VH-VL binders against Uncharacterized protein At4g14100. Designs and how they scored, part 18

Target 1, 181 residues: Uncharacterized protein At4g14100, of Arabidopsis thaliana (Mouse-ear cress) (q67yc9)
Amino acid sequence: DEPVPTPWPHQFHALMFMNYSGDLSMIDLWYDWTNGRNFNIIQEQLGGITYDLEWNNGTSFFYTLDESKSCRSGQLEVGILRPNWLDGAKYLGQQNVSGFLCNVWEKVDFIWYYEDVETKRPVQWIFYTGREAHIMTYEVGAVLEDEKWQAPVYCFNKEKKSLSTKGALSEFKGYKEKAAL
Key: E = the ipSAE of ESMFold2; O = the ipSAE of OpenDDE; V2 = 0.75 times the mean of E and O plus 0.25 times the DockQ between their complexes.

## First folded at step 7 (VH-VL; framework fv_barzolvolimab)

Design g6 (from c01 with heavy chain L100E S104Y, light chain G50D; at its last look DockQ between E and O 0.74; V2 from the best seeds 0.71)
Fold by OpenDDE, look of step 7:
Parts: C-alpha cells; sequence; structure tokens
Structure g6 (fold): chain C 181 residues (1-181), chain A 125 residues (1-125), chain B 107 residues (1-107)
C-alpha cells in the first residue's frame, strides 16, 4: 500500500525558510485548528515584519506593527486548511531532499509535499507558484498565547484598505474548497 | 490617490548610463513589489526586473545581463532603475509598475495594478 | 521563456460590437494571466487578473476567460472609450512575458 500523508496536528508551531525566486523570508507559523485560526509572522530578509492572521471564517488580516501601522483585510469563501487537507494527494514515491528521505505527494496545481519517512515531519513544501518552503522547526502541540493573536486596533477601522488577492486566487480557492470537503 | 510618478524624458549617447526614478504615493511603499517594464517603438512590452522595496531584493531578466540595477529608497518611497551601456535598441518608454507581494503563499504576484506614466529614453549618436 | 502569442495584432470594430482577443501561451501558465488596456501616451490600465477576475472599477463588459494555454479577453459591447491597445501577460514563470498587443481601432 502507498503511504498516506500524515494529517496535521490540530496545533503546531513551525519555523519556515521561504524562498521565492531568491526573495527570502522566515515565517513563524502557528497552526491552531482547535481555535480555528492560523498565524504567519513573516520576516523578510533585511526587511520588515508582516503579520498574516487567518481565521476559519475566511477573514484574513495583513498588517504591520511598525510606524506605518498598515493593515489590510480580505474575505475568502473558505477558512484555514483542515488537518487532513492533503488527503487524496497523489503519491510520487520517495526522494532525498535536504538530506532527508521523504515521501512525496502532489496536489496538482498546488503543492509538492515532502514528508520525512522516519519522523513523519514535513520537510519541504514546493508550491506551483514557485515558492519553496523549508521547514526548519516543527513543534507538535505548541500553542501561541491568546493575547498574541490579536490584530491591532487599526485593523478594525472603517477606512481600512481591502486586501487584494492577485495571483492564483481561483486556484487557491479551488484547492481550499476541495480540501475542505 | 495611489500613483507612481516617473522622472522626465532622457536623451543619451550610446555607451552612456541612465537612471530613472519612480515615486510612489498613496500606499505603503514596502507592501508592493516595483517592476520595470519597457516598450520599444513598434514592439511589445518587455519585463526588465523587480525589486522588493522592503529589503531591497531584486530579480532581473537575464536578457539584460547585469546592465540594469534596481534600487529603492524607503525614506522617499522612490524606486530607481539604472541602465548602463546604453545602445540604440534601448530606446523605449520605460514604465514602473507595482504588484502585490503579500497574500497567500499559494498565490503569486505579477499582475500590475498601478503603472507609472512612463519615461521616454532615447539613445542616439 | 514563455511566449504569449496574441491575436489579432489589430482589428477594426464599431461601437456596440463584440470584440474578442486571444492569447496563447507556449506552455501552461495555469491562471496566471493579466490583461491590460493602454491608450496612446498613457499608462497601462489593469483590466483582468488571474485570467478571469475583473480589476476593481473596470466595467463588466470586459470578461477574461481561459486556463492553461488559451486565454480570451472579450468586450461584450464596445464603447467609444474602449478603442485602445490591449495586452496579455503571464506571470507564472520568470521572466514575465507579454503578448504582442492588439490594437482595437474604430471601423
Amino acid sequence: as target 1 above (181 residues)
Amino acid sequence: QVQLVQSGAEVKKPGASVKLSCKASGYTFTEYYINWVRQAPGKGLEWIARINPSGGHTYYNEKFKGRATLTADKSTSTAYMQLSSLRSEDTAVYFCARDEKYGYWYSSPGAFDIWGQGTTVTVSS
Amino acid sequence: DIVMTQSPSSLSASVGDRVTITCKASQSVSSYVAWYQQKPGKAPKALIYDASTLQSGVPDRFTGSGSGTDFTLTISSLQPEDFADYFCQQYKNWPYTFGGGTKVEIK
């Protein structure tokens, strides 16, 4: 029998190194299915920090805490990824990636998912957009304090600018809708 | 209110360099990539390069082989493109254009929603 | 590089006409396609992104469709202000590339 992807823990913390055509960032990912929320704290290389807060109701906030105090919000039809979102992915076999022997699955037009054969930890995520995420740390059961999930007050101002979701929005929605089934 | 305003027309000799500017206003400068695109007379649009104003990361079309250099000044919300070793084929209107860099990791920027008015660069002997 | 073959290079139409412009990619670009309108001496204006999503403020007589390699921009009923140049773009792979353009002229 072919191996199946390990469902995501309901709560975990991961530090990721993201490479997008050489545009590098570190992402502090907090996944919290239990409370229906996902948090990406994005440190751009030699740049600023951006916060991407996502709720399972489809609302997302993109904001900064620096002097610009910028915030944009968006609304999607679906929420965060469910723990077993990768179910039904096509198994591609095993590959050595970054010194790890990995099982590899593909969700067509979305992601190549690399999972360490031995530990079942995610190792690498390659998106069809070209973004490459390297999982640097993976802490199952880790939870971020509730107080740190708070979007700043200026995110709730009536005159806030909306977040545009240009680039693969339809694919993203399509995948998330499929994954939510 | 959101706009990109580019510097004025340039006339240069072959072999010279030109530095164009693109001033952003009406939005947070660091939240968008700045791209440079040119359009030669009678030809289509050609993408040159992109800069992330936040950290200064750049990505170039290999066609220009290091002749193009992008920079950004966050303090003035201004992006710059220097093109060196100019030749007659570089005669074109040069545009700056923004595209979003934030959003979902599964999405890709690249659709340019705001463009500068363009700068005409003429290279002639 | 991905080549975006745009057709026709020019067309003549009248107000009220249905206009169709096609862009064919040399390889699949999924839905990473944008369409722009450009008038002489003016900055390009974004019309469509992600192949079929209408840019904010753009009239709904503009429609984008397609996925993979074949894309279409349709103007359901041409208006006087729609006479201009139109360009497709792919942003799936580096370098970003544009179609050759289509000039929509008054008949």
Scores: ipSAE 0.780, ipTM 0.904, lowest interface PAE 0.6, mean pLDDT 92
Fold by ESMFold2, look of step 7:
Structure g6 (fold): chain C 181 residues (1-181), chain A 125 residues (1-125), chain B 107 residues (1-107)
Amino acid sequence: as target 1 above (181 residues)
Amino acid sequence: QVQLVQSGAEVKKPGASVKLSCKASGYTFTEYYINWVRQAPGKGLEWIARINPSGGHTYYNEKFKGRATLTADKSTSTAYMQLSSLRSEDTAVYFCARDEKYGYWYSSPGAFDIWGQGTTVTVSS
Amino acid sequence: DIVMTQSPSSLSASVGDRVTITCKASQSVSSYVAWYQQKPGKAPKALIYDASTLQSGVPDRFTGSGSGTDFTLTISSLQPEDFADYFCQQYKNWPYTFGGGTKVEIK
């Protein structure tokens, strides 16, 4: 009779403030389970913009649109997060976070997830690395137009650096595969 | 090819400062962190600090805070480390090394895939 | 700081031997451990990350395993080019820390 995490809506937009030991960024997250795609647009504090485009078939791109025309692409063994990706997470009770009373769950040594008790909206996520994602806006049902989901042409040549799966991605991949089972 | 090329050997007296360089090529400089690691003669490796070249954010090992200063020049794809108030114990080979800044769900693994060749700093009277 | 205790500090082996090197972390680092090879006068070379994932271009005779506090690097059939120093590294917590190293020598 423990509360369970609310499945993610099939489509939403969130603005996130990311803090990694003082290394700050703002991220626009476009989650689109209906079309099998997930997009993070990452504005670094006083820095550049990185585009993280993920597809449910495991195709992954990290690219820039500035003069560098950088693109790293790869093939992951898993797709995007399923709406119920937190099924089976360990409940840790309630905690007050930034004035929100939250239910808290953990996937051991990977992520801590904080959900507002009253609204069932995510308030924050904390990754094993100490990266804190603070949810600033949460727009259920928001959809980014299809044309914006296209990776640049320079992502599709053999001279590009492949995306690494090291670190949190490896750990997260394991939990995602478990949740699918 | 992806590489980090470091500046040449330095000989310094105690109390002086040294500024080491690490030039990146074969990849987009701002998409990776640059770390600095040292190895004293016959000793293991010791992490000093990290810089995010995109915005210039730095994070220092407490042991070196106040003496080490990291900077980066995006126009030349070059990272720098200045170490001040040198002591004989600072005699070491100093490496720069990169790690990925972003992966799926904003992961940043701290494992270093590319290292510079190292710069020997000798501190002697 | 997380202490990485690496053992043995040195070992002697012949070509074709199976070699195992261990690292123990002073607290859990989950699977966030890398292994490096270093030859005299050279920079470290990445072998393994995330405890068990082989770095691109590294021969599959190198394997890593472990989680939590106990980690191993195994060379299944030692080759002449594998005589070197080996280091583990944790990257779960700041500051990043390395094991003291293992020298693998020809006997």
Scores: ipSAE 0.607, ipTM 0.835, lowest interface PAE 1.8, mean pLDDT 87
ESMFold2 (binder alone), look of step 7: mean pLDDT 90; pTM 0.930

## First folded at step 8 (VH-VL; framework fv_barzolvolimab)

Design k1 (from g4 with heavy chain T30R K65Q; at its last look DockQ between E and O 0.30; V2 from the best seeds 0.00; counts 0 for: pae O 8.6 > 2)
Fold by OpenDDE, look of step 8:
Structure k1 (fold): chain C 181 residues (1-181), chain A 125 residues (1-125), chain B 107 residues (1-107)
Amino acid sequence: as target 1 above (181 residues)
Amino acid sequence: QVQLVQSGAEVKKPGASVKLSCKASGYTFREYYINWVRQAPGKGLEWIARINPSGGHTYYNEKFQGRATLTADKSTSTAYMQLSSLRSEDTAVYFCARDLKYGRWYSSPGAFDIWGQGTTVTVSS
Amino acid sequence: DIVMTQSPSSLSASVGDRVTITCQASQSVSSYVAWYQQKPGKAPKALIYGASTLQSGVPDRFTGSGSGTDFTLTISSLQPEDFADYFCQQYKNWPYTFGGGTKVEIK
């Protein structure tokens, strides 16, 4: 029997190092399936911080907390990734990646998913766009305090528009939207 | 209307430097990469470099050996390219070009959907 | 660098003709290919990206196809406004590189 991807814990925290054609960023990922929310705090290299806040009802916020007080909000057709979102992925075998022996799966036209054989932790994600995510830390059960999950006031009282998917996890958003069709 | 408007024609001596500008309007400047591409008279297109206006990250064609320097001013939505140690072979029309929309539907950076009108740079003794 | 060999360098055609331009990459570029149209004294105009996706506003008589190393731009029925130069581009690897161009002239 071929191995299957390990479903995501219902709650976890991950620090990710992102490489997109040389553009580097760090993502502070808070996944909270239990409370139906996902948070990506994106630090661009020598740039600003962008907050990508997702709710399972499909509402997403992209905002900054700098002086610009930029915020964009939109409604997606689907919510956050479900824990077993990788189910049905094609197993590609094992590969050594970053010093870890990994099982590798492919979601066609979306992602190559690398999981450590021993610990079952995600190690690396490679998107079809070429974006690479390197999982630096993986803390199962970690939860961000509720107060941190609030979009700023200037995100409200605005018309919801289509969101640009600029950001480290833009591929995930694109995938979700496509999958909802 | 989304557009890129470039600075005017330049005439330079060999060894000099030139700094071109590319002003963006009609869209969120920070959300799209800006590329620079040149075209020598009667020749094809040559990619020079790319900048991420959000963080200022740049990627250069090694052919230019560090002669090109890209910058971006978010406050004015303007991208700049400085080319130093000019030589006659640098005579060309220089274009700035925006990448396609980032991330949506797996669109990839690297294809250019919006172009400036071009700036002619002439290098002659 | 990835070399994009574009052919033909020039061709003559009449209005209504089917025109085909090819671009061959020196190595696989997957589907990371774009096509541009350029008229004299003007900037290139985007036609196709992702090898086969039509840019918004571009007539559907333009079609891109191919993957890996071999790519094709097809104009199903040439219109008067289509006489121009055409360029392919790969954006799989740094540095981005363009084909040599194809001049589509009136016969």
Scores: ipSAE 0.013, ipTM 0.609, lowest interface PAE 8.6, mean pLDDT 89
Fold by ESMFold2, look of step 8:
Structure k1 (fold): chain C 181 residues (1-181), chain A 125 residues (1-125), chain B 107 residues (1-107)
Amino acid sequence: as target 1 above (181 residues)
Amino acid sequence: QVQLVQSGAEVKKPGASVKLSCKASGYTFREYYINWVRQAPGKGLEWIARINPSGGHTYYNEKFQGRATLTADKSTSTAYMQLSSLRSEDTAVYFCARDLKYGRWYSSPGAFDIWGQGTTVTVSS
Amino acid sequence: DIVMTQSPSSLSASVGDRVTITCQASQSVSSYVAWYQQKPGKAPKALIYGASTLQSGVPDRFTGSGSGTDFTLTISSLQPEDFADYFCQQYKNWPYTFGGGTKVEIK
């Protein structure tokens, strides 16, 4: 009788500390399944902020708000992670992680997922890329105001650059996005 | 046009240092890592190090730790590699190359998609 | 370090031939493998990333396959411009490492 991973709440905010072999960042994750949207606000250590705005229809924006006014946009074939995206994950048993006893699952070439046995909250995510996310806060039901979900105008005014589907699609085609399905 | 343009050829004596440059254009500099890779005459490719231009974080191949120093100047969109205590085995073509930092869920969506033209460094007496 | 063992080290082929180059990683690298073409005096050119995704602007006669430890680059019908050196690379784990290369020569 294996434990079942807790589906994600339809709306939440998490503050994550990300470690990629010493390349550190703090990330605000706003997950909003109800409105079909997902937002990562990525503050790099001593560096800039990158905004990752994803829509359930596959529209994807990575942008900056500094003087560069940069935007990479594209149309992906899969939407955001669904609440039950851990369905079918391989259970790996229990491990102690940073003083939390966790159930651990692996999702096909994507992630090792660590969930607190007692509270059912996520504790850690280790992406198969080697990025380790430590969940610092987890606010179920939190909602980011609609105005913050608007991609800046230059995501649309870069029509010639972002219209090149080969460039944007080639950057994503080799990535395994099975977790979004 | 996305490109990386490198500094010109260098001739150095053993024990000297060299500083190579790699100027990026046509894309947002801090959205990509900059890697340095070398190729000695008749040899394969050897990865040296990577810099995150956003905050300056670096990661070095152990073989070059202590001799190679990577920096980046966001105002000029230019990455630099300094290699010190040169020896004849350092004779090679040195390339810079970029890879994208972020895809969905922090994926690494590509490999080194754009390379500089290379800088030949010759170390001889 | 992950060792990328590339085979063959060289081969001779004629225009129109089907060419297959393999690369084996000493441990799993998932799909984090790229293939590069390099002509004399030039920088490497990316052909394939993510093991099987064709880089923009690369002809579709190039295909990549594999996952885990075993990877293959195939040129379905060799063209005169394809005579070059080819390298695989893993970018899963530090340090990034390259295969020893395959020289594709005219028969």
Scores: ipSAE 0.771, ipTM 0.861, lowest interface PAE 1.0, mean pLDDT 88
ESMFold2 (binder alone), look of step 8: mean pLDDT 91; pTM 0.931

Design k2 (from g4 with heavy chain K65Q, light chain N93R; at its last look DockQ between E and O 0.52; V2 from the best seeds 0.68)
Fold by OpenDDE, look of step 8:
Structure k2 (fold): chain C 181 residues (1-181), chain A 125 residues (1-125), chain B 107 residues (1-107)
Amino acid sequence: as target 1 above (181 residues)
Amino acid sequence: QVQLVQSGAEVKKPGASVKLSCKASGYTFTEYYINWVRQAPGKGLEWIARINPSGGHTYYNEKFQGRATLTADKSTSTAYMQLSSLRSEDTAVYFCARDLKYGRWYSSPGAFDIWGQGTTVTVSS
Amino acid sequence: DIVMTQSPSSLSASVGDRVTITCQASQSVSSYVAWYQQKPGKAPKALIYGASTLQSGVPDRFTGSGSGTDFTLTISSLQPEDFADYFCQQYKRWPYTFGGGTKVEIK
């Protein structure tokens, strides 16, 4: 029988190194299926920090905590990735990636998923967008304190500016839908 | 109102350099990529390069590698493109255009939704 | 580089006509395709992104379809203001590339 991807723990913390055609970032990922929330803290290389807060009810916040106090919010039709979102992925075999022997799965038009054969930890994610995520740390069971999951007050101002990145949200929705299959 | 306003027309000699500006307003400058695209007279569109105003990361079309230089000034929300070693074939209208910046790592940039009005660059002896 | 072959290069149509423009990619670009409208002396205007998503403010007579290598822009009922040049674009791979353009002229 072909190996199947290991479902995500209901709660984990990961640091990722992201490469998008040389545009580098570090991502502090907090996945919390139990509480229906996902948090990406994105440090752009020599740039700012963007906070991507996602709730399972489809609400998303994209904000900064700098002087600009920028915040965009949107409502998606889908929630966060479920633990078994890789179910049904096509097994492509084993590959050596970054010095790790990995099982490789594909969800067409979304992701190539690399998992260490021995430890069952994610090693690398290659998206069809060309983005490459390198999993630097993987801490199962780690939880971010509740107080850190709050979007800033300026995200709730009456003049809700719609997410100016409408295109990105649409693509995101498409990818999530594909991942949910 | 979201807009990109570009600098005025330029006339240059072959071998010279030109520096164009693109001032953004009506949105957070660092939340979008700035792309540069040119259009020769009666021709199609050609992508030159992209800059991330947040950190300054640039990505160039190899055709322009070493000859085009993108910069961005966050304090003035202005993007710049310098093109050196100009030749007659560089005669074109040059556009800046913003590219939707993702919020999540599995998203991709979208279409160029806002364009500058264009800057005509004429290279002639 | 990914070549976007756009056809036709020009077409003549009347107000009310259904207009179809196609773009074929030399390799799969998934749904990373945009369509633009350009009028003389003006900058391109975004119409479609993600192959089929209508840009905000664009009339719904414009529709984009396709995935992989074959893409289509359709104007269901041509209006007087729609006479212009149209361009497809792929943004799947670097460098981003555009189609050669289609001029929609009045018949």
Scores: ipSAE 0.707, ipTM 0.880, lowest interface PAE 0.6, mean pLDDT 91
Fold by ESMFold2, look of step 8:
Structure k2 (fold): chain C 181 residues (1-181), chain A 125 residues (1-125), chain B 107 residues (1-107)
Amino acid sequence: as target 1 above (181 residues)
Amino acid sequence: QVQLVQSGAEVKKPGASVKLSCKASGYTFTEYYINWVRQAPGKGLEWIARINPSGGHTYYNEKFQGRATLTADKSTSTAYMQLSSLRSEDTAVYFCARDLKYGRWYSSPGAFDIWGQGTTVTVSS
Amino acid sequence: DIVMTQSPSSLSASVGDRVTITCQASQSVSSYVAWYQQKPGKAPKALIYGASTLQSGVPDRFTGSGSGTDFTLTISSLQPEDFADYFCQQYKRWPYTFGGGTKVEIK
């Protein structure tokens, strides 16, 4: 009856154009559920690159590779986004978005999710933070080489700090459920 | 120690301009946005604008558009706000404050976690 | 603009009291609310973000709650250093806006 969102493939690469009220970036998203990891490589307009590397055991790195050699490390209680994370999302009907007819779902405090009705590919994601992602490419089955997933050595020079999952990140709960994994 | 250190107090006449500075230390300057917030005497807080120090992108509260100008200098880890066409109601303490740009899935994991000490700007005849 | 209505504007309390401050948004801000403490002549200090998450280094006697439009800051056992002004802030939508403040005074 009502369409259900397509579960994420276990491995994919997406190139996203992100717009946050004119603060623009291009993001490479590498999602790898098989190996329990996901990677957002964020190139800001006329700015630097931030690397967001997340592991399913909750290890989290935000780092740069420029002269600052910065790294913010932490340990979360929850892992990466599971393939069926849209289960239970609220269906909002269909909408034309930039010439694509999309089914639209909402996960409160996280995202509005736009999926092409014909191809079942994501077209747009609007995060509750106000960031709008336009999916420019979507490569199902793409895998980033293992050596590229290695956080730099300076991420390991400091004690990791536990991170909270409350508030805007509450949608990531449930990774310990066997039925969801 | 993570801190934001602001320039000293200013006394100005109506119609003048002022340029305030906010020097960051103890953290990677480009990892955070820099916001400017003011507090008039006996009043609440009012958000003015935000700059992304990485590429220099700015976003302004409409009330200040055209009067406020934000810049950042990565080499000195210093953010600036210039406010022009000053009026008596611009008399306030002006704060800079940072917020983290990225958490998981581009969330903002917190509020303004570090504030500068504030700069008093007095506009009077 | 989203109006943040904070109540009460002032209150008197004794050390050890439980105090409650409320903040109401003119439209839903989900859980994107922060709370700040400000002492005279000082910059605000972050206490709570995401409506209920303690900022690093903040004592756990501070508790935030709420979602949507109604938010509460509670101090479970007031300490001498807690006499200050308190502000809520929404950061869901531009421009960011603050509540009018609550002065917590010694009774």
Scores: ipSAE 0.770, ipTM 0.861, lowest interface PAE 1.0, mean pLDDT 88
ESMFold2 (binder alone), look of step 8: mean pLDDT 91; pTM 0.932

Design k3 (from g4 with heavy chain K65Q, light chain S30R; at its last look DockQ between E and O 0.20; V2 from the best seeds 0.00; counts 0 for: pae O 11.0 > 2, placed apart)
Fold by ESMFold2, look of step 8:
Order: structure tokens, then sequence, then C-alpha cells
Structure k3 (fold): chain C 181 residues (1-181), chain A 125 residues (1-125), chain B 107 residues (1-107)
């Protein structure tokens, strides 16, 4: 039988080193399926910090905490990734990556996913946008305090039209589906 | 109002350099990449390079490597392109254009949604 | 470099006509294609991204389709403001590349 990718734990923290054609960043990913929320804190090596806060009700915030006080919000028709979002992924075999023997899967127009054969932890994610994430630490069960999930007030001060990510990622079926009325 | 406003037309001799500017307004400058694209008279579009204004990281079309230099100044929200060793075939309209750096899972829509008005560079002897 | 081959190079049409423009990539670009409209002396305007997703504020008479190597832009009922040049662009691989363009002119 082909190996099956391990569903994501319901709560974890990952520290990732991201490489986009030499444009480098470190990312803290807080995944919290239990509370319906997902947080990417993106620190560019030579720049500032962008906060990407996503909720299961489809609410999406991209904001900064610097002097610009920027916030871009959107309402999506889907929530965060399901723990089993890799169900049905196309298995591509095994490959040695960064000293790990990994099983490799593909979800078309989203990701190539590398998982350590021995420990079943993620090792590397290559997004179809060309961004390569190297998973530096992976802390199953880690939880970020509730107050840290609060978007700043300027995300709510001025009524902006909903902004969302469109294209292949927004149509990807790995996200939580909203219930029909 | 979101816009990119470019510097005025330039006339140069072969072998000279030109430095074009692209001033952003109405949005957070570091939230988008700035791309440079040119269009020779009666011709199609050609992508030159991209800069991340946040840290200054650049990626060049190898056709322009060694001749094009992109910079950005966060304090003035202005991107620059310098093109050296100009030739007559560099005569073109040069555009700056933005694309979003981050959507969900570090994605973006991929389209250049806002373009500058263009700067005509004429190289003649 | 991925070559985007756009066809036709020009076409002549009347108001109300349906027109189609095609692009073929020299290798798969999956769905990472955008379409632009450009009027004389103006910068391009984005119409479509992700092969088929309509840019905000663009009329729904514009339709994009395709995946892999073959892409189509369709204008269902040509309007006077639609006479312009049209370009496809791939953004899957560096360097980003554009099709050669299609001039849509009044018959």
Amino acid sequence: as target 1 above (181 residues)
Amino acid sequence: QVQLVQSGAEVKKPGASVKLSCKASGYTFTEYYINWVRQAPGKGLEWIARINPSGGHTYYNEKFQGRATLTADKSTSTAYMQLSSLRSEDTAVYFCARDLKYGRWYSSPGAFDIWGQGTTVTVSS
Amino acid sequence: DIVMTQSPSSLSASVGDRVTITCQASQSVRSYVAWYQQKPGKAPKALIYGASTLQSGVPDRFTGSGSGTDFTLTISSLQPEDFADYFCQQYKNWPYTFGGGTKVEIK
C-alpha cells in the first residue's frame, strides 16, 4: 500500500525558514483547529513583520504593527485548512531532503509536501508559487494565548470592501467547507 | 487613491545611463512587490525585474543582468530602476507595476493590478 | 524561458461580435496566466488572473479559460471600448513572459 500522509494535529506551532528565490523570511505558524483559527507571522530577513490571521468563519486579516498600521481584510467562502486536507494527495515516492528520508505528495496548484518517513513530521513544503518552506521546529500541542489572536483595532475602524485571495488557492478543496443554509 | 507615478521622459545617447523613478501612494508601499516592464515601439511587453521594497531583495531577468539595478526608498515610497550601457534598442516605454506579496499561505493573485503611466526613454545619437 | 504564443496577431470585428484570442505556453504553466488590455499610449489593464478569475471591476463579457498549455480569452459581445491590444502573461516560472499581443480593431 502507498503511505498515507499524517493528518495535521489539531494544535501545533511550526517555525519555518522560507526561501522565495533568495528572498528569505522566518515564519511562525500557529495552527489551531480546535478554536477555528490559523496564524502566520512572517518576519522578512531584511524587512518588517506581516501578520496573517485566518478564521474558520472565513474572516482574513493581513496587518502590520509598525507605524504604518496597515490592515487588509477579506471574507472568504471557506475557513482554514482541515487536519486531513492531504486526503487524496498524489503520492510521488520517497526522496532524501535535508538529511531526512521523506515521503512526498502533491496537491496540484497548492503544494509539494515532504514528510519524514520515520517520525511522520513535516520536513519541507514547496508551494506552487515557488516559495520553499523548511520546517525548522514542529511543536505538536503548542497553543498561542487567546489575547495574541486579537487583530488590532484599525482592522475594524474603516469600512473596507472585503479583500480575499483568489485563484487556485481559494478554490482548493482542502479548506473547511461552510454548512449550507 | 492607489497609484504609481513615474518620472518624465528621457533622451539619452548610447553608452549612457538612465535612472527612472516610480512613486507609490494610497497604499502601504511594503505590502507589494514593484516590477519593471518595458515596451519597445510597436512591440509587446518584456519583464525586466522585481524588487521587494521591504528589504530591497531583487530578481532580474537574465537578459538585463549587469545593466539593470533596482532600488527602493521606503521613506519616500519610491522605487527606482537604473539602466546602464544604453543602446538604441533600449528605446521603449518603461512601466512600473505592483503585485501583492502575501495572500493566504504566502500566495498572491499574480496579476499586476496597478501600473504606472510609463516613462519614455529614447536612445539616439 | 517559457514562450507564450498568442493568436491571432490581429483581428477585425464589429460591435456585438464574439471574439476569441488564444495563448499557448511552451510548457505547462498550470493555471498561472493573466490577461491584460492595453489602449494606445496607456499602461496595460488587468482583466483575468489564475486563467479564469475576473479582476474586480471588469465586465463579465470577458471570460478566461484553459489550464496547462492552452488558454483562451473570450469577449462575448464586443463593445466600442473593447477595441484595444490584448496580452496574455504567464507567472509560473521566472522570467515572467508575455504573449506577442492581439490587436482587436473595428471592421
Scores: ipSAE 0.750, ipTM 0.866, lowest interface PAE 1.0, mean pLDDT 89
Fold by OpenDDE, look of step 8:
Structure k3 (fold): chain C 181 residues (1-181), chain A 125 residues (1-125), chain B 107 residues (1-107)
Amino acid sequence: as target 1 above (181 residues)
Amino acid sequence: QVQLVQSGAEVKKPGASVKLSCKASGYTFTEYYINWVRQAPGKGLEWIARINPSGGHTYYNEKFQGRATLTADKSTSTAYMQLSSLRSEDTAVYFCARDLKYGRWYSSPGAFDIWGQGTTVTVSS
Amino acid sequence: DIVMTQSPSSLSASVGDRVTITCQASQSVRSYVAWYQQKPGKAPKALIYGASTLQSGVPDRFTGSGSGTDFTLTISSLQPEDFADYFCQQYKNWPYTFGGGTKVEIK
């Protein structure tokens, strides 16, 4: 039998190094299925920090905490990725990636998913857009304190608008929206 | 209407520098990469460099590394390319081009949907 | 650099003809291929991206196919306005590179 992707833990923390056609960023990812929320704290290379806050009810916030106090919010038809979102992915075999022997799966028109054969940890994600995510740390069970999950007040004084197409995990949002159709 | 409008033709001597402009309109300037591509007379297309107007991140073809400099002015929605140490081989039409956007939440980097009309740069002694 | 070998360099065809242009990459570029049309004195116009996705506004007589190293642009029924130069491009690896071009001329 072919291996299947390991479902995501219901709660975990990961640091990711992102490469988007030379644009580099780091993402502080907090996945919290239990509480129905996902948080991407995105540090652009020599740039600012953007916060991508997602709720399982479909509400998402993109905001900064700098002087600009920018915020966009939107309502999606779907929530955060479910733990078993990779179910049904096509197995492509094993590859050595970044010094790890990985099982590789493909979600058509979305992602190549690399998982360490030994530890079952995600190692690398390659999106069909060319964006690359390198999993730097993977801490199962880690949870961000509740107080950190609150969007700033200026996010609530505006009408919901279209979410930015910018962001390290925009492909995930696009995929979820498309999958909901 | 989405468009890129480039500056006028340039005639330069070898060793000189040229700075071309590309003014964007009809869309949010900071949401799309701007690329520069040139085409020598009767020749194919050659990619030079790309800039992210949001933050100013740049990536260069190594062939032009050190000679090409991309900048962007968000206030005027204008991208610039400066090419220094010009040589006769730099004679070409220079295009600016926007990365296309597909999907609801992302762009496809490296494929260009909108092009400027081109700027002819002639380098001659 | 990834070399995109485009063929033929030129071809003659008549209105209504089926035209096929190929592009071969020196190494796999997955589906990160675009096709452009260029008329004399004009900027290139986007036709296809992602190897097979038709750009908005482009007639469906244009089709792109292929993955990995071999790619094809097909014009199912050549129209008078289709006589032009065509270029493929890969954008998987830096630097982005283009094919040498194909001139589609009137027979």
Scores: ipSAE 0.006, ipTM 0.579, lowest interface PAE 11.0, mean pLDDT 89
ESMFold2 (binder alone), look of step 8: mean pLDDT 91; pTM 0.931

